# Designs tried in a protein design chat: VHH binders against WD repeat-containing protein 86 (WDR86). Part 5

Target 1, 376 residues: WD repeat-containing protein 86 (WDR86), of Homo sapiens (Human) (q86ti4)
Amino acid sequence: MGGGGSALRVCADHRGGINWLSLSPDGQRLLTGSEDGTARLWSTADGQCCALLQGHESYVTFCQLEDEAAFTCSADCTIRRWDVLTGQCLQVYRGHTSIVNRILVANNQLFSSSYDRTARVWSVDKGQMSREFRGHRNCVLTLAYSAPWDLPSTPCAEEAAAGGLLVTGSTDGTAKVWQVASGCCHQTLRGHTGAVLCLVLDTPGHTAFTGSTDATIRAWDILSGEQLRVFREHRGSVICLELVNRLVYSGSADRTVKCWLADTGECVRTFTAHRRNVSALKYHAGTLFTGSGDACARAFDAQSGELRRVFRGHTFIINCIQVHGQVLYTASHDGALRLWDVRGLRGAPRPPPPMRSLSRLFSNKVGCAAAPLQPA

## First folded at step 18 (VHH; from j1 with D110Q)

Design i1
Fold by ESMFold2, look of step 19:
Structure i1 (fold): chain B 376 residues (1-376), chain A 122 residues (1-122)
Amino acid sequence: as target 1 above (376 residues)
Amino acid sequence: EVQLVESGGGLVQPGGSLRLSCAASGFTFDDYWMSWVRQAPGKGLEWVATISEDGSETDYVDSVKGRFTISRDNAKKSLYLQMNSLRAEDTAVYYCAREPEYYFGWDNFQKRGQGTLVTVSS
């Protein structure tokens, strides 16, 4: 209704807010996790609920969908793996002693972060904790993973690279880099003066970008622990980040999205249209999609910054968005999943902006057995 | 412990008025933006109004603009919603909510009261 049309489909089966949504890699299914203590699987073909995933004893905080399995975590201190065809719970991962905030499935490993001040890695098949990552002085909020094949192979770095590296962000104002194989903390990334809320990796360049309640984004070399850049123009918490080529997009409680050159830290664009915090963002095919506390999603032309469409219909904050093909998916604390047709958002072809060369730290340091870990 | 206690709900006829109150304790009330959200029977949560920590900035969902007024008294640690010209569609449980500490999806509504029921019917 108004301002760019109404949703193609409204999926209102949940009896509480939707905290997260995840799209399967093949694009055939969606998974939603909800404050009502359940998760639901949906078909992207017709928008129908295919399964109700019951078992959690408190709200589902986050979820990740793979082609054959769904994963959920919860304030009940557990993680669950579910069969996507039957909806049956296949495994419960027990051990955390407080809210499990995030999970990540990568390299046949399940990673989790918790308010119990730990992150953990679990065997997906066996259900057993493989490692505990202890050292944060407060809640572990966000996490990211750098796989072993993305890391350099040198004598000094070989143990650190074995099994890959986990990066965690915490309310203690630090991020930490952990050796997954040993469980040991490799680096502590100090500099933020507030909670680390969001984290993305440029894994070929071994660079982490962290966003914080201190209104800054910081870039770090995860191998050396060196702070590379500080991005200071936001005037409120940096809630979400997306890395696209050499560009960083950030959404903030200051009601803006900013686009930055990753290599230099220069802010090249600010997107202003939101009436409240920017809680979600996603770049897709030249369009920047946002979700906001004002209950609207928006589409901007990423190059020009022009607002192209406003998606109205939700009645409360949009917690998560996804884009696949020609459909925008929005999940809100109003309990609804909405599907929006975005076919009409493509504009005339535009020349690409000039691009600067990437540093070797961002683009070509992966797998070098002889390279020093900290060349300039 | 953070506590938010809503009161002032009740049954009212269309066109009537109510004033909702929310008593806050267990945190530094003056440091936080505060909101009212509502949930109609069988429906999802709807944001209604928000007020800044010093009261200088307010915002409302379009359906209540000109009819509802959010206010706060920092000395009394209290949040208010004056609701005038009530309509049947305003029937809902109204919640007082504090701005989230960490801005995560599940965290966005965690610090709220139990709500107070407003019923608008003839």
Scores: ipSAE 0.586, ipTM 0.837, lowest interface PAE 2.1, mean pLDDT 86
Fold by OpenDDE, last read:
Structure i1 (fold): chain B 376 residues (1-376), chain A 122 residues (1-122)
Amino acid sequence: as target 1 above (376 residues)
Amino acid sequence: EVQLVESGGGLVQPGGSLRLSCAASGFTFDDYWMSWVRQAPGKGLEWVATISEDGSETDYVDSVKGRFTISRDNAKKSLYLQMNSLRAEDTAVYYCAREPEYYFGWDNFQKRGQGTLVTVSS
């Protein structure tokens, strides 16, 4: 009877569902974005709310917490930068004409995707739009960025990638690769027959993995635009992806998580304990954590696939999860952030397989019996 | 435009029964899983029940299992919730909700009606 561990802390200060949860790079703070039009900063030490970020005129769709600033985007078509100490709004980025779906801060640039069919890049400090990426035929949903130094040092790649490459996924069934410096579409990744819901890049950022409503995952060379692999075993929308050590983890509407070899496309493991869609994934120290529409989080042994723990307490879908140290953070559409103790989930380090003492192989001393030389 | 209109709520005694209805329009009803969710006063949203597009699969929150039954009529574009053996803790605004298309946090259950109030009181 796996003791459903009680939450360490329940933070229920939001007045609407929590749509996203971001962890600071140092792991000391959390940022939540909510349907109530606000974001909140939290301390990971005690789960206390440090600041209320109020200013958006509609629900917060996504957020990202950096060391020096917090970023939120909203259905009010704006992005906001906030002071992490005071909670004051420092900058409003205006230009999108529909819901801003996702944001990404990288290399001192702010990237955004929107239902207005565009992605944009902004100067963080100046608040000005540097580039607009126009070319998708429908809503832009997801983003990933490959920095210039992560790209292969080929002469062709250097010119094309002076500012890095932005990869976008869209409801038009395509992903696009954009040159950030020029704003030009470098490649259109065609193959999905449904919306591209999620996207991850490998390290180095040469390969993109896309998940779609067509129930497939696809791997792409982002420079050449070539489709490398198709992963076809899911029976529902691929909602979330995580790439860890050349393993792709995928969460799906089919209520499963699958683990794939990135290089071969082989499914090596399926995790089946969910009652509804898998909405979030996080790998941490040999454990796979999942969030689900069944309002539960779960911990699996990533190697064996065994369910280790179910975290019960939320009353609605878990939209996002984070893990830092020995604490799991879950954000739900029930309006609560919950903190969970994940100590003891580390399976006892399997004793290193007994070093088969290589000693036994050497004993075949074939005693060459020297035939006695008969004296002539 | 997606429209969901809940009805059938009201005041009922503990142990009583109600049947909620939801009329759907503005989308292909039989392509979507549907759910009932509720919100008690001063509490967050709670999932109650879900039904598959063809009605072959149903699921319930544990607190309502054996008491509530979700059903659908695709020809009438209607969703139902039969509630029996009602308890005080079932007091809430009940919402009919379409399952999300893209499963983003903010997309989750955005397509719901105005709700119908169920009050269970002696």
Scores: ipSAE 0.828, ipTM 0.930, lowest interface PAE 0.6, mean pLDDT 91
Fold by OpenDDE, last read:
Structure i1 (fold): chain B 376 residues (1-376), chain A 122 residues (1-122)
Amino acid sequence: as target 1 above (376 residues)
Amino acid sequence: EVQLVESGGGLVQPGGSLRLSCAASGFTFDDYWMSWVRQAPGKGLEWVATISEDGSETDYVDSVKGRFTISRDNAKKSLYLQMNSLRAEDTAVYYCAREPEYYFGWDNFQKRGQGTLVTVSS
């Protein structure tokens, strides 16, 4: 029974559950969004709260921490940009008419998804909505963005690609691909029979992976709209996805994580040990970290599938996890952020499998038995 | 609209017993897993117990194992928590909650009642 190591730090300053955790690009800060209507900025060095971000009129649903600014979205139908040094609200993005579920900052653009059935793109600096993506028949839950330079330079794609592509997932059972520049729906990805809960992009492959309440993962070509593969082994909603080195990791309500070959759709590994739904995934340096509704985080050897450690201490569902260096960060609906030491989880680098000396294959000297020259 | 109404809370002596009830309406009760959660004064939410839609599976937080029993009556659209051997640390507002469909952080356990207060005191 591996000694459930105590948390390095417990940050319990929120007065409500933490819905999301974002790590700064440099790994020095964390941003939490909470049911208490606030966000908090934390130092990763000591776990101290650096700033309290107050201003939302309802619970914070999601947040993203960038180098220069923090972004939060809320059930109050707004998005806010915050100064990361002072904690002051710099900008309020108004326009959504229902809960804002997700935000994404890329290329000085702010993307948002909402229960108002729309996605939107905003100028970060001006605070103005530049485009509204209307077409989903129900709530937009998740989104991903592919930058223009990540798209193939095909003449037909050039016009479509000037602003990149936004991919959205909805409770209407579809994902949509949008041209950001025009605001037009490029493709509607049809096939799921349930809500699309999570989405990841394989940018080099122009492939989107969607997870759904229909217990399937689906791979799509985002340019053509073609469904490439269906992953059908989960027995519950696919809640979260992680794409790493052509492997898709999926967390599910069926209490399992599965690892799939992205190219073939074959399930190569199943991670078990969760008592409830898997709510979060993070791959880091050969270790798969999971968060669960059972209030525990776990570390698995990603290659062998073996459970290495259970992190116990939270009292409610872990909604989000981040990993940086040798520290695991867990955010829970119990209102706490916890820091965990993950040193020693790196399995000893398995010595490279002994190079089977290919030398033995060549020794079949087919002795060309020289047929004896019959003497004439 | 999903409605959950908890009852059965009150003051009890250490070692005593209480039975909490939750009346559910506004959704197909037998399609959902149900949970009890609690919030002690000045603390965050704590998961207590979960039961499957048909009652075939149950799970408990370790601190209540062997003392608490979650059950359901689908015909009555009711969830129950039998609490035995109550301790001071069990003092909390208890909520019945429907398990979420989408498991988004903010969607988690939004469908809960107003709660019922359980006070364990000598």
Scores: ipSAE 0.843, ipTM 0.936, lowest interface PAE 0.6, mean pLDDT 92

Design i1
Fold by ESMFold2, fold request of step 23:
Structure i1 (fold): chain B 376 residues (1-376), chain A 122 residues (1-122)
Amino acid sequence: as target 1 above (376 residues)
Amino acid sequence: EVQLVESGGGLVQPGGSLRLSCAASGFTFDDYWMSWVRQAPGKGLEWVATISEDGSETDYVDSVKGRFTISRDNAKKSLYLQMNSLRAEDTAVYYCAREPEYYFGWDNFQKRGQGTLVTVSS
């Protein structure tokens, strides 16, 4: 594809790279967290900056936006909650002793992971830690939460699942499953030979998918701790995962995206075009959007694998993407948030049910060749 | 501790040449892809060039193709950028950067030097 596509808007207010981008549940606002130590709120209606969130004493690593509150975490070892209307800092969550890498707000609880080798859960309103999850032998990089109502309930097992389960991934090569109510480690998921970089849950099936620097994805039953499948076709670190119905999409340092059947582990499709690592993925309405270290975002037809558009304009790594309505949002280490018109990229019809037989024919034949001229 | 120290910047007239060097220590240099990244005054970071761990693959931003050459010497643990036919728009602080370990957004530019200033003016 030759065209670079024109951005609807370039938002260059940040004075440093943008590390993460979060969309509010109601779709009305975006939150960006930056290397400049600030976060910013933006309106999706007109792309205008609505607030500057100042207070962190080091770069903002990650953020999550709710309808009434924004949450940020930082290398200053703190998490902050902000009022989305006024931009006022409402709460500072102190206790971590190193970089807070990820946060997750769910079920009126705030979960955090840190390079201090712990994860924590906090009372959102009171600002106090309610549990510390200690046991990883190195940095806790990523986390996911399964709420109590998503878990099976039996009279004998009800206590174990009462507060839900937190799943954490670490540079120690393990994932761990924690009982939130007690703080106890329920399972240790051993098998990866490298850092666990990314993690998604299929909570109806009680399955965790982990991606690692060892170039594999692994599926686990979070209740029993059983390793269910190993996905071995990537040739570099698995950086990001997205679960869409029964499909797993993975982005890798090998410069490809792969699509897998979640239930069988068969690779259905490999998407090639990237000149460097694939740092971000988003599936939306039949279209697979990617962000890459080559400073380009791309749109693929998810069914056919056809590259439909390349979004050129950023000058450095795209760290995060979001899609809302007919707009693609890209956030980059060049310090810009870009908004792109994606009208006319409606997806192709979904493939027929016997895709497993066809996927065997395609998964082995769509090779793993890297782009000839690009690094990962 | 990862350390990257850039040198070789300075003032150069348009059309001139300059060679940047980067000394690496505190990690296994031969195992990582290396890049040059620049920041012009008042602008964001721009990727310039990347080289594979053994030097077999290189890539450049279009604006510098044919003018800049990235190279490395693994025995000396050094990365280089030869800049020819310099233009005013090449004025920037140039950073030597190592491939990130974990690919989180904030991690993508953490393994870098403090930069060396290149000024191209009459």
Scores: ipSAE 0.685, ipTM 0.880, lowest interface PAE 1.5, mean pLDDT 87
Fold by ESMFold2, last read:
Parts: structure tokens; C-alpha cells; sequence
Structure i1 (fold): chain B 376 residues (1-376), chain A 122 residues (1-122)
């Protein structure tokens, strides 16, 4: 090893790689899902494991933590809901016929995507599938959801319809927009020549950003299906995306992160410190945190691009990162969850300048100091 | 279906050498970066070395630099790890691994062999 870090704790309870981690909305708990077929709950206050969630019959692929319930999905084709206080399994959601790759809990609904070429929505409380979204020619890899109140209109014939829109990305090279209430495919977003790996939604603008193995990012109007922009400078798969203050950050197999103006597609900055793919991104308070296949996490000043710190200690790829308060959490295929003190890094938030409407001068600004970090 | 079969492990004294081999089938070997990953008893997985699809670029964890050499023979669909100057801390199961197609956490070590044990004893 070449250096030490400021790790607060190393949590090695899992007996296999950690595939995902999720922070509760209130910031009090963390959930990890593992290759060992279990998930674990952790207290953010003291870093102690609070519960072992066992019942899956294969590796846990993804997880989402809510304040009162934990959700896990697995290669065993099931999703499970767990009580966060007792660790008891409360519900098993059955129906998928292959790996469940992603889940999303929103608007009291559970959405899932699977290698069985479908997405599904389930009643959280009743455990029943409400709709199946079938039409992709291959695996459904990623999901995003737009609630009904974020949309400009509802169908006239169904004036009070609930459900909103689900956006899915697939290995078939398309994204699809589904009306959740009816199950109908509203739009197919065609243009990618490779798998759609990642997806973020700009809800106010009704815009989806998709990243692909074809090395491009594409922006789409989810209502009309129109391709709005193509972002072409990456030289490898676009693995992860983050949208912050009209900026898109993308992590890639080409070992870089790029920052783009969301509205124009101009690449403003390239971050080049990584030795392998960039598998995770998180923007927090002026700092860009990354996780990489080189087993290191990194912190950059988002505005200047300056590398501030390298977090060494993991021995294999970092699959997922989270930031809460002054702690960076990293989860790795080495089986460890690591907690790092990030107190005192440059890039801590500064008071934003007054907000302005779009202007010609604004087109040259990156790392936006006017970020809406401070509510009115 | 991707198949990777490691061989060449065994018991060796400190300072000795071994050569690990990995036979690949079920995919276009020439199109993928390949890696060696090891797991010592009671420890987590550790990346050891990686080689590009044409062999022109290699990278190693610091603890093995100068002692281990990764190589490939695309005609034989084979990956190799030459291990020299072996130390007790090199004792581990060594896995041959292919670059993932998609970069989900669970996918990052899915395309691998069963492993071959290397024991370096005093």
C-alpha cells in the first residue's frame, strides 16, 4: 500500500462482496446488500450492525432503505421487504423469472426491473403485482419514476388517473416510458447502439439522460420521445450519471469523469485521476466523490477539478458510495464497508450567489456556486 | 456460457516460483481485458493484475510489482500469471476474471473461474 486514509471504521461482517448500499431518508441507517445472500442494517450514529437480513437464496443485487422498511432484490428472482427495527422479513414479492437487477420505492409503489425482460410495479403493502411492463427485447437494467403531480397533464379519458410515468433502460439499446396506471408503453427512446446502463431524470424539464455502452449520453423529452442532445466525448461505456444544478457528471469505463452543461451538451471538464473504470459518483456540498475499479475512492473540488484526497484501503472494486454529514461510505467487492472522515475537505459549501435566469454569461460557469443547497 | 479454468497452483517455499494458467472458452477472448484476483484465507478479495485485450497495457497491485507478470496468448485463449519471489502473504486462492459487460456491483466478479490454490509455506 502507498498510503493511509482517515477511515473511521472498517465493517467486515459480510462474507462476500457488497453490491450496493442505501442510506435512509432521515440519515439514521444504512443498508448493504451482498454476494453472501444477506443484507445488513447499520446505525450511522455509531457504525454498528443493527440487523442481519437473511432469506434470499442467491446474491443481493440492489437495495433501497426507507425510514421504516428495507427493500432488497436478488438473483433468486425475488424482492423482499424487511422491518428495520426487528430485521424480520415482512413480504416476499414473487413473479420475476430471472435476476432482479434494480428496484425503486416511490409514491407508495415498488418498481422492479429484471433480466426476464420486464419491469413490474407492486403494491408495497399487499405484495401483489399491479402491472407488468413488457416490450423490451432484452434485460431491463435501470429505472426512474416521475410522479403524476410532476407531469403537465393526465389523459383526458382517465381524468383522475394515478401512477405517473416509469422510465426503463435496457440492454436492447432503448429506453421506454410507461404509463404506470395503464401499463401501456407511451414512448420508445431509440438512438443508442448499445445497452442503456444508467438513467437520471430531470423532472422539471421532463428530460431523461441515458448513458450507454456505446460511449454516449443522450437527452430525451420523455413526453414526446424526441432525442434532444447527444454527448459524445467519452471513449468507453458510460456507467454512472449524476445531475446537479444543470450539470451532468458521468463516470466511464474510459477511466474519466466528465462534467457537461445539461442544456447545451458542452463538455466543461474532464477528471483524469482514475486508473480504471469509474463505477460510482456522488456530488455533495461542492465536492465530487468517485468510486473506481482501482479500489480507491477520490474527492475532487467540483468547481476547479482539483483532486483533494484519495481514499485507500479497499482491495477490490468499489461498487457503491454514499455521503452523509461528514462521512463517506464506500462498499466494495472485497466484502468491506468503509467509513471515512471527510471533515475539512476543500469544497465545503459556501453561500451561493443570487440566482439568475439563463444568460450568456452563465454558459461559461461550472461547479455552480449558486447551487440550491440552502433552502429559502 | 463463459468458462474460465485456472490451473498451476500448489505448495511452494518462500522465494519460489509458480506459473498460473487460465483456459478460456464461451466468449471472444481477444475482446476483453482480463484480471487475476486473489483471496487469502479469511480475507476479502484482492485485485492482483490486469491486462488489456491485446496485451499492450498491464497493471499490478503494488505488493506484487516486479515479482508477478501477467500475460496472455490470444491464439490459445489463455491467461497467465508468472509469480516469482513468492512470499507467505501471497498464499491465496487465485481467480481468473474477465472484464464485466455491465458495471453493476454483482456483475463485477461474475465472469470468473473456480480458482486455484497457491500455498507459500515456511
Amino acid sequence: as target 1 above (376 residues)
Amino acid sequence: EVQLVESGGGLVQPGGSLRLSCAASGFTFDDYWMSWVRQAPGKGLEWVATISEDGSETDYVDSVKGRFTISRDNAKKSLYLQMNSLRAEDTAVYYCAREPEYYFGWDNFQKRGQGTLVTVSS
Scores: ipSAE 0.691, ipTM 0.880, lowest interface PAE 1.4, mean pLDDT 87
Fold by ESMFold2, fold request of step 23:
Parts: structure tokens; sequence; C-alpha cells
Structure i1 (fold): chain B 376 residues (1-376), chain A 122 residues (1-122)
């Protein structure tokens, strides 16, 4: 059953589907990127549109919002940086020769992945490519970054590790670990038999988690390249992942979300209710929020698995969700951004007792993520 | 390359019927769920109906249940939508869509046709 909440606001300004939604680190603004070739900035205080970011020559595939700048990438093969206050385009990053699928701003560097089979790092201020990461045999779909301060220091390796490690996932069935300073491939993570769709890092433990069209999640040591665990219970593509303390949450084309013990690979809960794929996840204060291809968002009690609420109103696929304060934000291919009151869902169940010590395995770090990784 | 070509649209009076067809090529049709998605003038995209690879599972948006029937013929690589008891609110461009392979937001509606217009007017 579940409850159907009324949206606080429906924002229909975009003239095409919304492909991605990014929350600023300070929580004051949201950025939407759209099929209409534009991006828009929104205030979290009142839900009003603050700026229109116009300039891309094709649909916006992904976006990341920082406190003072917005970043968008597009099927026009470019990335753009925008002034948050004026909406003025400040920089165009040219060089990719196909769709730019993902970007990440971290440690004053801009990283990108593309269907041109490369990833790149760019100087944010100068607009020039600093390194090209070439070696994948097919499209580079997703990426994650481990900053130098999250890596072990040695006198011999400090210069090579000064820029940190980039991890990329590809349709070629591999993930690769790159030394950013040198551009060299440090490790190739082999084992998946399908495209690597999603990727999250536990940087203190140097562990990557990858989700794939082969219906598995795999854990890897990014320093050694060793496959540590395989998570096999899904029956369809693993579309999205979220790490919360010692737990991995995964959304799948099999219409479920699963919760796993990161250290053992044991599936400890399956969340059912979705009629289509689950492509968006967000854990917040004991509540698991989901976005689905069935046009509904949902809230579950994370500990019990009980469905608490169904958010109905979108007419097509929910591509991305975010939670800030008392508001759930949903972005859909129907072209609407919806804001939902979640005040009745406050309060967090006590986390389950840890199966073993989790010190530093799932710690958040400054500079590791400006916004949560969302469905690809 | 994936190609989907819709046909069968046109002008129909309220209460009338129409049958939409979609011819598929460039992929293994039998391996994918298929959908109909529509866009009314000035409105956003709306999912209409979905059918599984073998046709054993179907699902519909509430506004069309009992009036529309989705079907497929895997031997002919074709998808169909039988539309009965048509209403003015059903006026839209109707798209045939294949399930995405990678589920990125922008990719979720890329494997589709150009659409066929259905107009329900007195």
Amino acid sequence: as target 1 above (376 residues)
Amino acid sequence: EVQLVESGGGLVQPGGSLRLSCAASGFTFDDYWMSWVRQAPGKGLEWVATISEDGSETDYVDSVKGRFTISRDNAKKSLYLQMNSLRAEDTAVYYCAREPEYYFGWDNFQKRGQGTLVTVSS
C-alpha cells in the first residue's frame, strides 16, 4: 500500500526530461540538467528557479553543483562551468569526441568520462586537459576519485600519487585505476562479464564496489587490483549503489533494492514494491528513498524494510533523487522536478549492530564527493 | 542500429478505436521489454503501457486500463497498441520504446521511434 504524499511544488520549467539532479555541498541549491539542452539552478529554501544555464548544443547528460560554480556535461561532447549567481558560462571544456557521460569535481580538478573510450582530467580554471586516461576498449561510463590524502604515503611514490587515483568503469566489463599525476593505468579490475554501470569507493579501506549488467556487485582492492568479494543475489543489472557505514545498498533492473554487509557479501534485506527498475537511491536518517522507472518514488524504513510512503505524481521514469532537510526532490524524464514534504518520516531507527569493526571502511571525507553518486 | 517505426495514428472521433503498430529492427527484439509512451500537446512524457519479452506480463497507466491493450509479435518483430473508447485526453504523439541497456537518465528514452500522432476530436 504505502502512503501517497502531495508534492509541495511541481517545477515544470524544463522543456524536456530531467536527466540528473545535483545538490550543492552547503545544501542551499539544486542543479538540474535536461534533455532540452539547458540546466537550471533552484533554491532549496523556497523551491524557486534561480537561473537558466543556456549554451549546450545537445542534451545535458549529467551535472555537479559546487557552492560557487555549476558544472554540466553533454552529448555535444563538451563540459561547461557556470557562475552560480549570474548563470554566465565561464568555461567550455573541449576535447572529447563523443558523449560525455559523467563528470566529477574534486581536489580542484575536473574529471570526465566519455563514450569516446577515454576519461580526462582538466584544469578547472584554465579549461585545458591535463591528462587523458586511455586504455578502455569501450565507452567509459562512470568514475570515482580517491584523493591523495586518502592514500598511503611513501617517499618513492609520493610524486606519482600527488594527484590521487581515478577509478573508471566501462562497457568493456572492466574497471581501471589510474594514477592521476602520471596518467598511467595502475590496475585493471577484471571479473565482470558485463558493462560496469556504477561505482562507489570506500577510500580509507581502498575498496571499490562496482555494479554491472551481469547482475553482480564486486568489491576490489584498488591498490592491489584483487577481487575481494562478489555479491550475486540480484537477478538483473545493478544500476546504482550507495554505501552507508558497513552496508551497501543496490538498486536493480530486477525491481528490487538489496542491502548487503560490505565485509562479507551477505544480503541482509531485499526491498520490494517497485514495478520497474530501481535507478535512484538515497539513504537519509534511517529512511531509504528510491526512484523507479514506474514513475514513483518510495520511502522505506531501512532497518525493517517496511514501505512507509509512495510518492505519486510523475508520469514517467524518475532519473534522480535528492534529500535535503525535510524535502525529497525527484527529477523525471517527464520534465518535472517535484518537491515532497517528508516531515512525517523523521526519526531514524537504531543502526543494526556491526558484524565486525567498521573503522574507516565507510568513512565520509571532505573532498570525496560534492553530491551523491546517482543512477547512471 | 536500433530502429523503431510507429504507424497507425490519425484523426478519430471520441469513442472510436485505433490500432498502433511499431516495427523493430537492429536488435534482438525478443530480449527486451517494450513500452508505449505518449506526449500530449504542451505536456511532458507519460508512460502508457509496457510488455515483457515474451508477452506474459503487461502493465498500464490507470487512465487507459480496460481501454488499451499492448501486445507483441516476436516473429514479426512488432509491437502493438489497441486503443478503444478513445477520449480527447488521449490526443498525443505516441512513441514505441525499448528498455534501455544501461539505465542512465539520458539513455532511458533514447531507444525509441519518431512517434505517430493520434488526434481525438469531434
Scores: ipSAE 0.740, ipTM 0.900, lowest interface PAE 1.1, mean pLDDT 87

